# VHH binders against NADPH-dependent diflavin oxidoreductase 1 (ATR3), part 1

Scores and structures below are computed, not measured.

Target 1, 247 residues: NADPH-dependent diflavin oxidoreductase 1 (ATR3), of Arabidopsis thaliana (Mouse-ear cress) (q6nps8r221to467)
Amino acid sequence: KPDCFLKMTRNEVLTKAESTKDVRHFEFQFVSSTIEYEVGDVVELLPSQNSSVVDAFIERCGLDPESFITVGPRETENSSFSEEMITQIPIKLKTFVELTMDVTSASPRRYFFEIMSFYATAEHEKERLQYFASPEGRDDLYNYNQKERRSILEVLEDFPSVQIPFDWLVQLVPPLKPRAFSISSSPLAHPAAVHLTVSIVSWITPYKRTRKGLCSSWLASLAPEQEVNIPVWFHKGSLPAPSQSLP
Unless a header shows other numbers, all headers, positions and changes below count from the first letter of the chain; Kabat numbers aren't used for antibody chains.
F, E and O are the ipSAE of ESMFold2-Fast, ESMFold2 and OpenDDE, as the mean of both directions, binder to target and target to binder. V2 is 0.75 times the mean of E and O plus 0.25 times the DockQ between their complexes.
Where letters were taken out, [cut] stands.
The coordinates of atoms that the task and the answers printed are left out; those that the model quotes come from them. Centres of patches stay.

## First folded at step 5 (VHH)

Design g1 (from e4 with D108K E110A; framework vhh_8cml_1)
Fold by ESMFold2-Fast, scan of step 5:
Structure g1 (fold): chain B 247 residues (1-247), chain A 124 residues (1-124)
Amino acid sequence: as target 1 above (247 residues)
Amino acid sequence: EVQLVESGGGLVQPGGSLRLSCAASGRTFSSYAMGWFRQAPGQEREFVALISWSGGSTDYSDSAKGRFTISRDNAKNTVYLQMNSLKPEDTGVYFCAAEFLPYTSGIKSAYDYWGQGTQVTVSS
């Protein structure tokens, strides 16, 4: 459960157009209740995933985005899910994927490739996936997966014969995580506002693909007039040592 | 283990077209990313084009983009390079290469297997 919601009121580019860096000043206001903070405190923002990428993932997996699902722990007590992934009432599959499953920015772990090999129907794909999951394939898997920062969707598209059941995908796909930023505004000057100075993360992979940070690029794409309510959590930057009774 | 044999090279006029073929022997051809490289006299081998093992991803050098098309036929164990709007600067020996890691940026040292090359000469 988020502490509160913020909405963006300003999105300003601080760097020159010819610069190799994109640094922005963002201003936010509280949607309802305000939270007390100090300059240098941390705010965590939950980014929204691109709807077209989520749709592509759902289509790749042969699922119905409009179907209602209920997600809970497996029958054995040793299986666990994060609290955010457990639903008490049915929700739409697309909504569940958008809010809980990082299909856009997270790369799969080695175990994901091992499971993919069990569900591959093409022998050459099964062999490649088994190799990647093996000790002999560790360095090649690192280059393919981590160094290239391939997403869950990109990896599934690269192995089209693989058909993983949705209950396994819920366990295997990394959870969508909030991203942390230091607050640059002073609460004395701006008690009802939160200001962030954010470097928009992008880089080029060895395969010449442009990669973007999920949260920073999402923030850069927001316009103040869109009235988006952003779920946020606040954390103190540092805790002062307990005061002594004598100076 | 993959063995590669290039064909389709020859002499063409500027603005002409050529289609290069690379025939692979080996039961795991469909597991390899395939690349085309070229080498002009007195120069180092340079990247031209790449196709992923599935055929779903392609990449081209800046000089090839928009003029060349790489494709593959996994049933025939063959990769192709369709070259259009050829220029004298495209003259060189064209090499087919195979890489077990399916996704590269044209890094020459990453390729495991190389063909002997086929000569392409664009006159005038």
Scores: ipSAE 0.011, ipTM 0.336, lowest interface PAE 9.2, mean pLDDT 80

Design g11 (from e4 with S57R; framework vhh_8cml_1)
Fold by ESMFold2-Fast, scan of step 5:
Structure g11 (fold): chain B 247 residues (1-247), chain A 124 residues (1-124)
Amino acid sequence: as target 1 above (247 residues)
Amino acid sequence: EVQLVESGGGLVQPGGSLRLSCAASGRTFSSYAMGWFRQAPGQEREFVALISWSGGRTDYSDSAKGRFTISRDNAKNTVYLQMNSLKPEDTGVYFCAAEFLPYTSGIDSEYDYWGQGTQVTVSS
């Protein structure tokens, strides 16, 4: 369960027009009760996935976004997410994927490729997937998957004959995780507000693909008038960096 | 390893069409992403089009987009480039290239295997 919800009230570009960097100042207000914090404390934000990407994933897997599913509660003590626990009651498949399954930013692990090989109907795809899952294919898998930061959806699209059952997908697709940011505001000056200074993450992979950070790019796309309630968690700040280290 | 042989080049008038073929032999053809590159007289080699090993992803240069279509037939171990609305600027030697890992980039240095090329000439 999140500690509370924040809503964005300001999204301002701090970098000059000629800069290659995109650094933004975000201001948020508490939606209900305030949380006590200090400057330098950490806030974790749960990003929203792009709805069109989620829809594409559901279509690729041959699933009905409007179907209702029921998944038992996850009973692991300290690794359960509140979003996963919502499956204690029937929810729409699309809602479940949006809140719990990282189909947009996370790359699959080696075991995902092994399972894909069992559900491939095209022999050439099965051979490639078996190779990727083998010790011999380890370096090629790393280049294809990790270095290129291919998403779950992109990998499934590269292997169109593969149809994995939903119960395996729930286990194999990485969970959607919150991202951490240092709070730049002081509660003495802004008791009802949280300010963040965020670098909008983008990079180019070895094969010249442009990749963007899920949470930072989502924040950059938000407009204050959209009134989006963002689930957040607060954590105590870290110790100051050693005096000889340079930021 | 893969051996690549291009065919289908020739002389065509502006506005005409040509279909290039690239026949592959060696390792399982369907394991390779395939690309087409061209080199015009007095110019650097440039990317034209690519297709992933599955055929599920294609990409084109700005000059080829809307005019050229890349496709593959894994049962025949062949990749094709259908070229329509040809222009004199399309004149050059067209090369087929194979990359073991699928990618969308048209970076020629990343391709492992190359054919010998087929000449395309667009003139009156």
Scores: ipSAE 0.012, ipTM 0.340, lowest interface PAE 8.9, mean pLDDT 80

Design g12 (from e4 with S54R; framework vhh_8cml_1)
Fold by ESMFold2-Fast, scan of step 5:
Structure g12 (fold): chain B 247 residues (1-247), chain A 124 residues (1-124)
Amino acid sequence: as target 1 above (247 residues)
Amino acid sequence: EVQLVESGGGLVQPGGSLRLSCAASGRTFSSYAMGWFRQAPGQEREFVALISWRGGSTDYSDSAKGRFTISRDNAKNTVYLQMNSLKPEDTGVYFCAAEFLPYTSGIDSEYDYWGQGTQVTVSS
């Protein structure tokens, strides 16, 4: 469960329009409970995934977005905070995917391709997936999957004969992870607010296409008028305590 | 072996449209990823668009995104490139290419078979 919720009150572009960089100043207010922090402490924000991408994933998998599911905590994976928020009550499948399954920004691991090969009905797709999962296919898998930053959805779309049961998808799709940012505000100067200075992440793949960072681009798209409650977690700064410093 | 033949090139004014076709023969067409590349005089060959084997996914260069659409018809063994909002910078010879490797790539050296090209000229 999150420590608290923040609501954006300011979204300001710090860089000039002609700049190749997009750097923004964000201000947030606490929605209900306040957390004490210090300059340089870390706040983790859980981004919202694009609804159309989530819908496309659910359709690709032949699932009903309105069906209700109940899911326990992941036993073999740590730090699925979103999954803990959903535990104990039935939740719509679409809501579960939006909050817990990174179908948008995460690339599948080698094991995902191995499992896809078992659920492929087209022989040609099965052979390619077996190759990717093999030692011989390691470099080609890296180029296809990791180097190009292909998402779970993009990979499933490339292999349309594959129909993985939802139980396996829950195990295989990477969890949606919060993103960490250093707090730029001081509680002495801004006791009721949290300020972040964020570079909006983008890069170009070998295909020469532009990719966007999930959390930074989502923050850039938010308007204060939308009144979005953002789940957050606070952590002490990464520096060791002064009494624990060793020369 | 796969033989690729492009068609549909020509002269068009800025802002105009062209539809390029690439007809494939020889081996099973659906087993290949297909790409379009272009080359202007004095420049290196550059990636334009690709469509995965079986047509499950597409990808575009930043210059082509939003203006060009790649599609395939597996029954006709043909790949198409619909080009809209053409600019003088789009002038060049457009090549169709086929790749059998299990992954798709916008890197021209990864493609196994190439057509002869079709000239596209955007000027007033």
Scores: ipSAE 0.013, ipTM 0.270, lowest interface PAE 8.7, mean pLDDT 80

Design g13 (from e4 with S31Y; framework vhh_8cml_1)
Fold by ESMFold2-Fast, scan of step 5:
Structure g13 (fold): chain B 247 residues (1-247), chain A 124 residues (1-124)
Amino acid sequence: as target 1 above (247 residues)
Amino acid sequence: EVQLVESGGGLVQPGGSLRLSCAASGRTFSYYAMGWFRQAPGQEREFVALISWSGGSTDYSDSAKGRFTISRDNAKNTVYLQMNSLKPEDTGVYFCAAEFLPYTSGIDSEYDYWGQGTQVTVSS
């Protein structure tokens, strides 16, 4: 379960309009119950995935986004919010993917390529996937997958003959995980509010692809008038707050 | 090793269309990601479009987006570049290039094999 829900009340650009950097000041208020915190404590936010990317994933897999599914709890689940959503019955396929499966920012692991090789119908794709899953292909897989930060969707699009059953995809696709941010506000000055200063993450890969951080770019896209309730978890800070990691 | 031969170039009026073809010989074409590059008179070679080995991923230069479409037929060992709404600035020699990776870069030095090019001239 999340500790509480936050609602964004401000999204302000701190950098000059001509700057190559995008740094923002976000303000949030507690939706119902407040959590006691101190400056330098950590809040984890669960981001929402881009709806068009989720739609593209579902179409790539030959599935109906409006179909209803019934899913029981997974044995290994890292997000309490994801576990809570999984127990809803019935749920639309698109809603399930949006809330539980990281198809946008997570890269597949080696075993995903091995499984893809079993479901490839084109021989050249099967051979390459077998190579990637082999010890001989390890360095080429690292360059293709990890250095380029390819997503689940991008990899499936590169191997279009592969048709993995959805029940296997639920097991193979990484769960959507919260991201951690240092709290910049003081509860003494703002007892019902949480403030974050966030660098909007963007970088270019060796193959000249532009990559954006899932959570930071999602926060930048939110407007206060949308009244989105964001599930959050609070952690006490005793060491310097962790820096935002790149996807 | 693959050998690449471009065709389909020619003289066209502004606003016209051309379809370029790149025929590949060699056993392993389906293992190569493919790109199109162009070189205008007196200028450096620039990236135009790329397609992954499977055809599942494509990318385009800013000047080509919305006007050009790259596609491939692995059964025929051929890559195509459909060029629409041609402008005088599109004039140049168009090269087909191959890189032995599932996906290629827009960096010309990363490509392993090159064709000899086909001339595209956009003028009235």
Scores: ipSAE 0.000, ipTM 0.218, lowest interface PAE 14.2, mean pLDDT 80

Design g14 (from e4 with D59Y; framework vhh_8cml_1)
Fold by ESMFold2-Fast, scan of step 5:
Structure g14 (fold): chain B 247 residues (1-247), chain A 124 residues (1-124)
Amino acid sequence: as target 1 above (247 residues)
Amino acid sequence: EVQLVESGGGLVQPGGSLRLSCAASGRTFSSYAMGWFRQAPGQEREFVALISWSGGSTYYSDSAKGRFTISRDNAKNTVYLQMNSLKPEDTGVYFCAAEFLPYTSGIDSEYDYWGQGTQVTVSS
């Protein structure tokens, strides 16, 4: 549950046209309730995932985006369900994936490859997945997975014989998490506003793929006139900042 | 363990199209990522395109994006490069290459097997 919602009122490029960097000044206003904050406090924003990527993931997994599901913890203590993945009422599968499962920016961990190996039906894929999950394959897995920043969807597409049941996918796919930013505005000067200075993350992988930060690129794409309500959480500036998946 | 033979090269006018094929021998073709590289006279070899062993991922050089399409048919042990809107700068010997793990940087020294090349000449 978010603390409140923010709405973007300004999106300004701070860097010169000749610069290789894209740094932006964002201004937000509170939608309904205001939160007390101080300069240097942290705000976490929940980004929206690309609908086409979510659709591609659902199709890759052989699922029905329009089906209704109810997600709860299993009776066994081995359940990996996070609180944000637990639903009290039925929700459409596409809506559930879009809001809770990071299929676009998060890379799977070693254990995901181990589980994929159990559900692979092609022998050559099974052998490679077992290798990646082994101590011997650790460096090759790092190069394949982390250096290229392959997403959950991209990894599943590289191993098309793998058919993982949805109840395992809920446990294995990393949760969609808010991204943290330091607040640059002062509530004394701007009592109803939150200002952020954000570097728009982009880089080229060894295979020459362009990679973009999910949250920073989504913010850069927002127009103030769209009136999008962004779920946010506030933390005091003395708290350790959460680590983002992206550099 | 994998032998690669390229075909489909030739002489074409600027703005024309060519489809290159790379036929692979050996039982393990479907386990290899496949790349296309090219070399112009007097220049070093450069990366053109890459396709993962499953065909689920493709990568292109900046010069190839929007003009070239890489594809593969694992049942036929063949990889293809469809080249459209060809320019004189595309002239060179085109090489097919195979790599076991799909983590190479497009660096040619990381590929395990290479074909002998097929000549592409774009001129009037």
Scores: ipSAE 0.000, ipTM 0.343, lowest interface PAE 10.7, mean pLDDT 80

Design g16 (from e4 with P102W; framework vhh_8cml_1)
Fold by ESMFold2-Fast, scan of step 5:
Structure g16 (fold): chain B 247 residues (1-247), chain A 124 residues (1-124)
Amino acid sequence: as target 1 above (247 residues)
Amino acid sequence: EVQLVESGGGLVQPGGSLRLSCAASGRTFSSYAMGWFRQAPGQEREFVALISWSGGSTDYSDSAKGRFTISRDNAKNTVYLQMNSLKPEDTGVYFCAAEFLWYTSGIDSEYDYWGQGTQVTVSS
């Protein structure tokens, strides 16, 4: 469950137009509940996944986005915080995927490729997946998967004969995780606002794919007039308080 | 970084046989899927045969089925195409191609590395 919700009120580019860096100043207001914070405290934001990517994942898996499902808790320690809100209640499949399953930015683990091999109907795909899951294929899997930062959807699209049951996909797809940012605003100067200075993450992989940070790119795309409610969690800054000594 | 070199092409009479070889060099791993493609004069490039990186799976075009056999020797980083019952329609430049990730069969744009080709001519 999130502590509260924030709405963006400002999105300003801090870097010069000729710069290769995109650094932005974001300002947010509390939607209804306010949280006390100090400069240097951390806010975690849950990003929204691109709706077209979510739709493509659901179509690739042969699922109905409008069907209602009920899911149990994940058996792994990598559970999403948003899963706590929806476990054991009926929810639309599309909403469940959007909030809990990182189909956009996370790469599958070795075990995902092992399970894919059991559900592959094309022999050449089965052989490749078995190799990737084997000790012999570890370095090649790293180059394919981690070095290129392939997403769950991209991997499933690369192996079109694979049809994994949805209950397995819930266990196998990495959870959608909030991203952490240090708060740059002072509550004395901005008592009802949260300010962030964010570098917009973008890089090119060895095979020339452009990759973007999910949360930073999503924030850069938001306009204040959209009034998007952003689920957030607040955490105390980890630096020890400075000692006080009076001269 | 893989370099592919084809050999074994030549002139043969209809009904004859040829064995093509493709040697892979550089930082080649025995993890590549290998394919053979051909291009006849004035025609687009067409798929002939493929073999998985392990050799456990093969696929053939309709024109090659029952006449051609693809095989590989991973210790030598070499793939072979045994061509039997050759027809004049089999005339063309034969290309060896390598794909690291086998996710679409028979599509030439999905192959990462290509050889220079070897000429096969079937005529009487």
Scores: ipSAE 0.000, ipTM 0.218, lowest interface PAE 11.8, mean pLDDT 79

Design g17 (from e5 with D99S E108S; framework vhh_sonelokimab_d1)
Fold by ESMFold2-Fast, scan of step 5:
Structure g17 (fold): chain B 247 residues (1-247), chain A 124 residues (1-124)
Amino acid sequence: as target 1 above (247 residues)
Amino acid sequence: DVQLVESGGGLVQPGGSLRLSCAASGRTFSSYAVGWFRQAPGKEREFIGAISWSGGSTYYAVSEKGRFTISRDNSKNTLYLQMNSLRPEDTAVYYCAASTLFYGSIPSSGYDYWGQGTLVTVSS
């Protein structure tokens, strides 16, 4: 559950048009309830995933985006299952994927490839997945997956014979996580506003793929006229207490 | 283990199109990521494009910008390179190559099996 919702009121480019860097000034207003904060506090924003990418993931997995599901907690070793994935009432599959499963920016871990090997129906795919999951394949998996920053969807598309049950996908797909930003505004100067200065993340992989930061690129794409309600969480900017042994 | 044989090379006029084929034999073709390279006289071998073992992912050299399309038909054990809007500077021997590992890699050293090449000449 978010602390409140913010609405973007300004999106200004701070860097020169010909610059290789894209740095932006964003301003937000509280939608209904306000949170008391101080300059230097942290706000976490939950990015919205591209609807077409979510649709492609659901189609790739042979699922019905309009079906209703109920998701409960599972006790499984090494599970990435999060509280946000628990539903008390049925929710549409597409809505659940959009809000909880990072199919867009997160790369799968080694264990994902191991599970894919169990659900591969093509022998050559099964062999490649077993190799990637093995100690012998560790460096090649790193080059394929981590250096190239492949997403869950991209990996599933490279292994089309793999059909993983949805209950396993909920455990295996990394959760969609908020991204943290330091607040640059003062509530004394701007009592109903939150200002952020954000570098828009972009890089090129060794094999010439362009990668974008999910949250920063999404923010850069937002227009104030769209009136999007952004779920946010606030955290104090105080330094963490030093680690201390008990007496 | 796989063996590769290129075909479809020849003389073509500037602005013309040509489709190269690469026939694979030996172990299952669908187990390999495959790519196209070319080498003009007196120049280094350059990467053109690669396609994953499933055909779901393709990777192209930036310099080829939409002129070339790589595809594969695993049922026919064949790799294709569709070349459009050909220029005299495209004159080269074209090679297909296979890798046991999927990288989408540019370096020729990442490929384990190579064909003998097919000559493409673009001139009037």
Scores: ipSAE 0.000, ipTM 0.284, lowest interface PAE 12.2, mean pLDDT 80

Design g18 (from e5 with T100R E108S; framework vhh_sonelokimab_d1)
Fold by ESMFold2-Fast, scan of step 5:
Structure g18 (fold): chain B 247 residues (1-247), chain A 124 residues (1-124)
Amino acid sequence: as target 1 above (247 residues)
Amino acid sequence: DVQLVESGGGLVQPGGSLRLSCAASGRTFSSYAVGWFRQAPGKEREFIGAISWSGGSTYYAVSEKGRFTISRDNSKNTLYLQMNSLRPEDTAVYYCAADRLFYGSIPSSGYDYWGQGTLVTVSS
C-alpha cells in the first residue's frame, strides 16, 4: 500500500545542452494526503512500464490482455508493492502485468531458465536452456543474461517455443520494484512539495546494446500537464541513490 | 559445423538498394545467432548487425543510421541483409558469421563460423 500519491509539477534539465549527461530537477505536489518528511529522507516511486512492451509480453505468452484474473497470495515473500494492493481483487490481465511484473527492465535468474527448459518444445532451445541452467553454463548464462541486461520479454523472444503457464510466470517474473530517491527539498521552505534531483540513467552493454533506467527515463518523459498520480512510500534517513545500485 | 556462403553483392549507384543473402548448411543453423560484418579496403572489420537464433531479437551498430535490416529464415537456413540508401563509404566486402554462445556479439572473435564474403561496390 503506498503512503500517498505525488503529481509532477516541474521537470527541468540541469545539464548543459552539449553535455552527454542528463540530470534533472523534479518537483512534485501531494495529490491528497500530505506526509511529514525531513530533508535527506527517502521517497520510493513506482514507475510505469511502456504499454507497448507490456502488450508484446502478453502477445508472446498467448494471453488475452482484456481478460479478468484474480491472483492469490504467492508462496514466496518477494511480492511487489502493487501485487500486495491487488491480491484477491479481480483485475484485467494487462493492468496486472503493468503494475506487478517487471517485464521491461529486470533480467531473469537461473531458475527461470531451468523452468523454461521444461516448457520448451523445440529440442535445440531445450538443450540451450538446460546448458544455461547447468553448472557448465553458469558463466555463459551470466554473459548472455546479466552482462547484457536482457529483459524477461527479450529472453522469451529468444526462445519462442517456450510456453510457460501464467501462474508460473507470476511467480518467476521479477516484481516491479519502486526506486528510491533522496529528497532534496525542505518542508519548511516547501511545505506541500517534494523535490528530487535525478540522473537519467543510460548505458551501453559490453555487446553494444543501449539500455535505459526504467524509473529515471519514465520520470524524464513525464510532463506536468499530464496529471499522473505516482504511488510513493516515504522512509526516514538516507539510503544510497538508485543510480548507485545500477550497473 | 555450420558453413556459410554469402551472395548478392555487386555494383550499385549511390542511393540504391541491395539485398545480401547468406546460405547456411546443416540443421544446426537455427541454434546459432548470426550477424553481418563488413571490411573496407585498408580498414578493420566492422560490425553491422546481428539476429538471435529465433529471430526475435535484432541489434544494429549505432553507426548504421537505420538503413540496414537483418532477417533470417530458419526453414531455408538463410540470413538476409537489406541495405537501403547506399553510400560510397558502404563499399566493402560483407561477411556473415555465426555465434554459437550468444546472439549478437560485437567482437568478431565471438563468432565461430565465417563466410568467404561478398563484395559490394557503391559507385561514386
Scores: ipSAE 0.012, ipTM 0.410, lowest interface PAE 8.3, mean pLDDT 81

Design g19 (from e5 with F102W; framework vhh_sonelokimab_d1)
Fold by ESMFold2-Fast, scan of step 5:
Structure g19 (fold): chain B 247 residues (1-247), chain A 124 residues (1-124)
Amino acid sequence: as target 1 above (247 residues)
Amino acid sequence: DVQLVESGGGLVQPGGSLRLSCAASGRTFSSYAVGWFRQAPGKEREFIGAISWSGGSTYYAVSEKGRFTISRDNSKNTLYLQMNSLRPEDTAVYYCAADTLWYGSIPESGYDYWGQGTLVTVSS
């Protein structure tokens, strides 16, 4: 769960027009907050996924975005007695996908392709998926999936005969993860504000697709007047930040 | 399905303190983030604060900073709001609400289950 929520108040381009790099200065204010945690040198932000991409994923899977889902059973351990505790959390499917399942930026892992092969109904798709999941297909899978940086949605669209039950998709789709940024403001100078300097990540794949970092490009697209509440976590300072190559 | 029942409201003098309780029934309370809201007559409902499902993190509206404290006891399926240094402008119906996840830029819209409210009057 997030420590608090931030709202963007400034979005400024720091780089000159002739620069090939886009570096921005962002300022944020606390939404409903006094933070009970220490303000460290690192803040993690949970990015919002594009609603049209989430909608396309839900449609591709044949699901109702307005339906409610429940959490499966949990086990409670006790030395004298073991119980299964069933926790039911009613949440809309679309909300669940938007907040927990990275259908936008994450690529599937090898095991995803193995499971897809069990649920493929077209023979040519089944054969390709089996090949990708095999040791013989590893290099081709890397080129198709990782090198091209295909998303969960793009892979499912490439194999339209595959219909995976949602229970499996929840387990297989990578979780939507917060991205870490170094705080550039001093709490003494700006006690109610958080400032970040962020490089907006963009690159072109071998097949000439333009790819953008999920969190950095989302931040760059935000306008202060939109009043978006951003879930955040604060961590004590640490010299090595998470890899900037994985925005 | 979760049902919430607030209690502890009443008349209190300015500068006084009051503790509100919210009892949960139905699905396991410890699975939800929960919060407190209030609504004064003729005004919109406003957020006071929330506590995570584990009780490990809390959030407060800036206007209530330092005066209100939220806590929970998952073993009793109960949420609490400790209110100190009460002012006449704190007069409102107080609601507790359960949220499976914080959703979007409107905290109120993320809450799926609401209590019926308890009246707090700060006067004379």
Scores: ipSAE 0.000, ipTM 0.092, lowest interface PAE 19.4, mean pLDDT 75

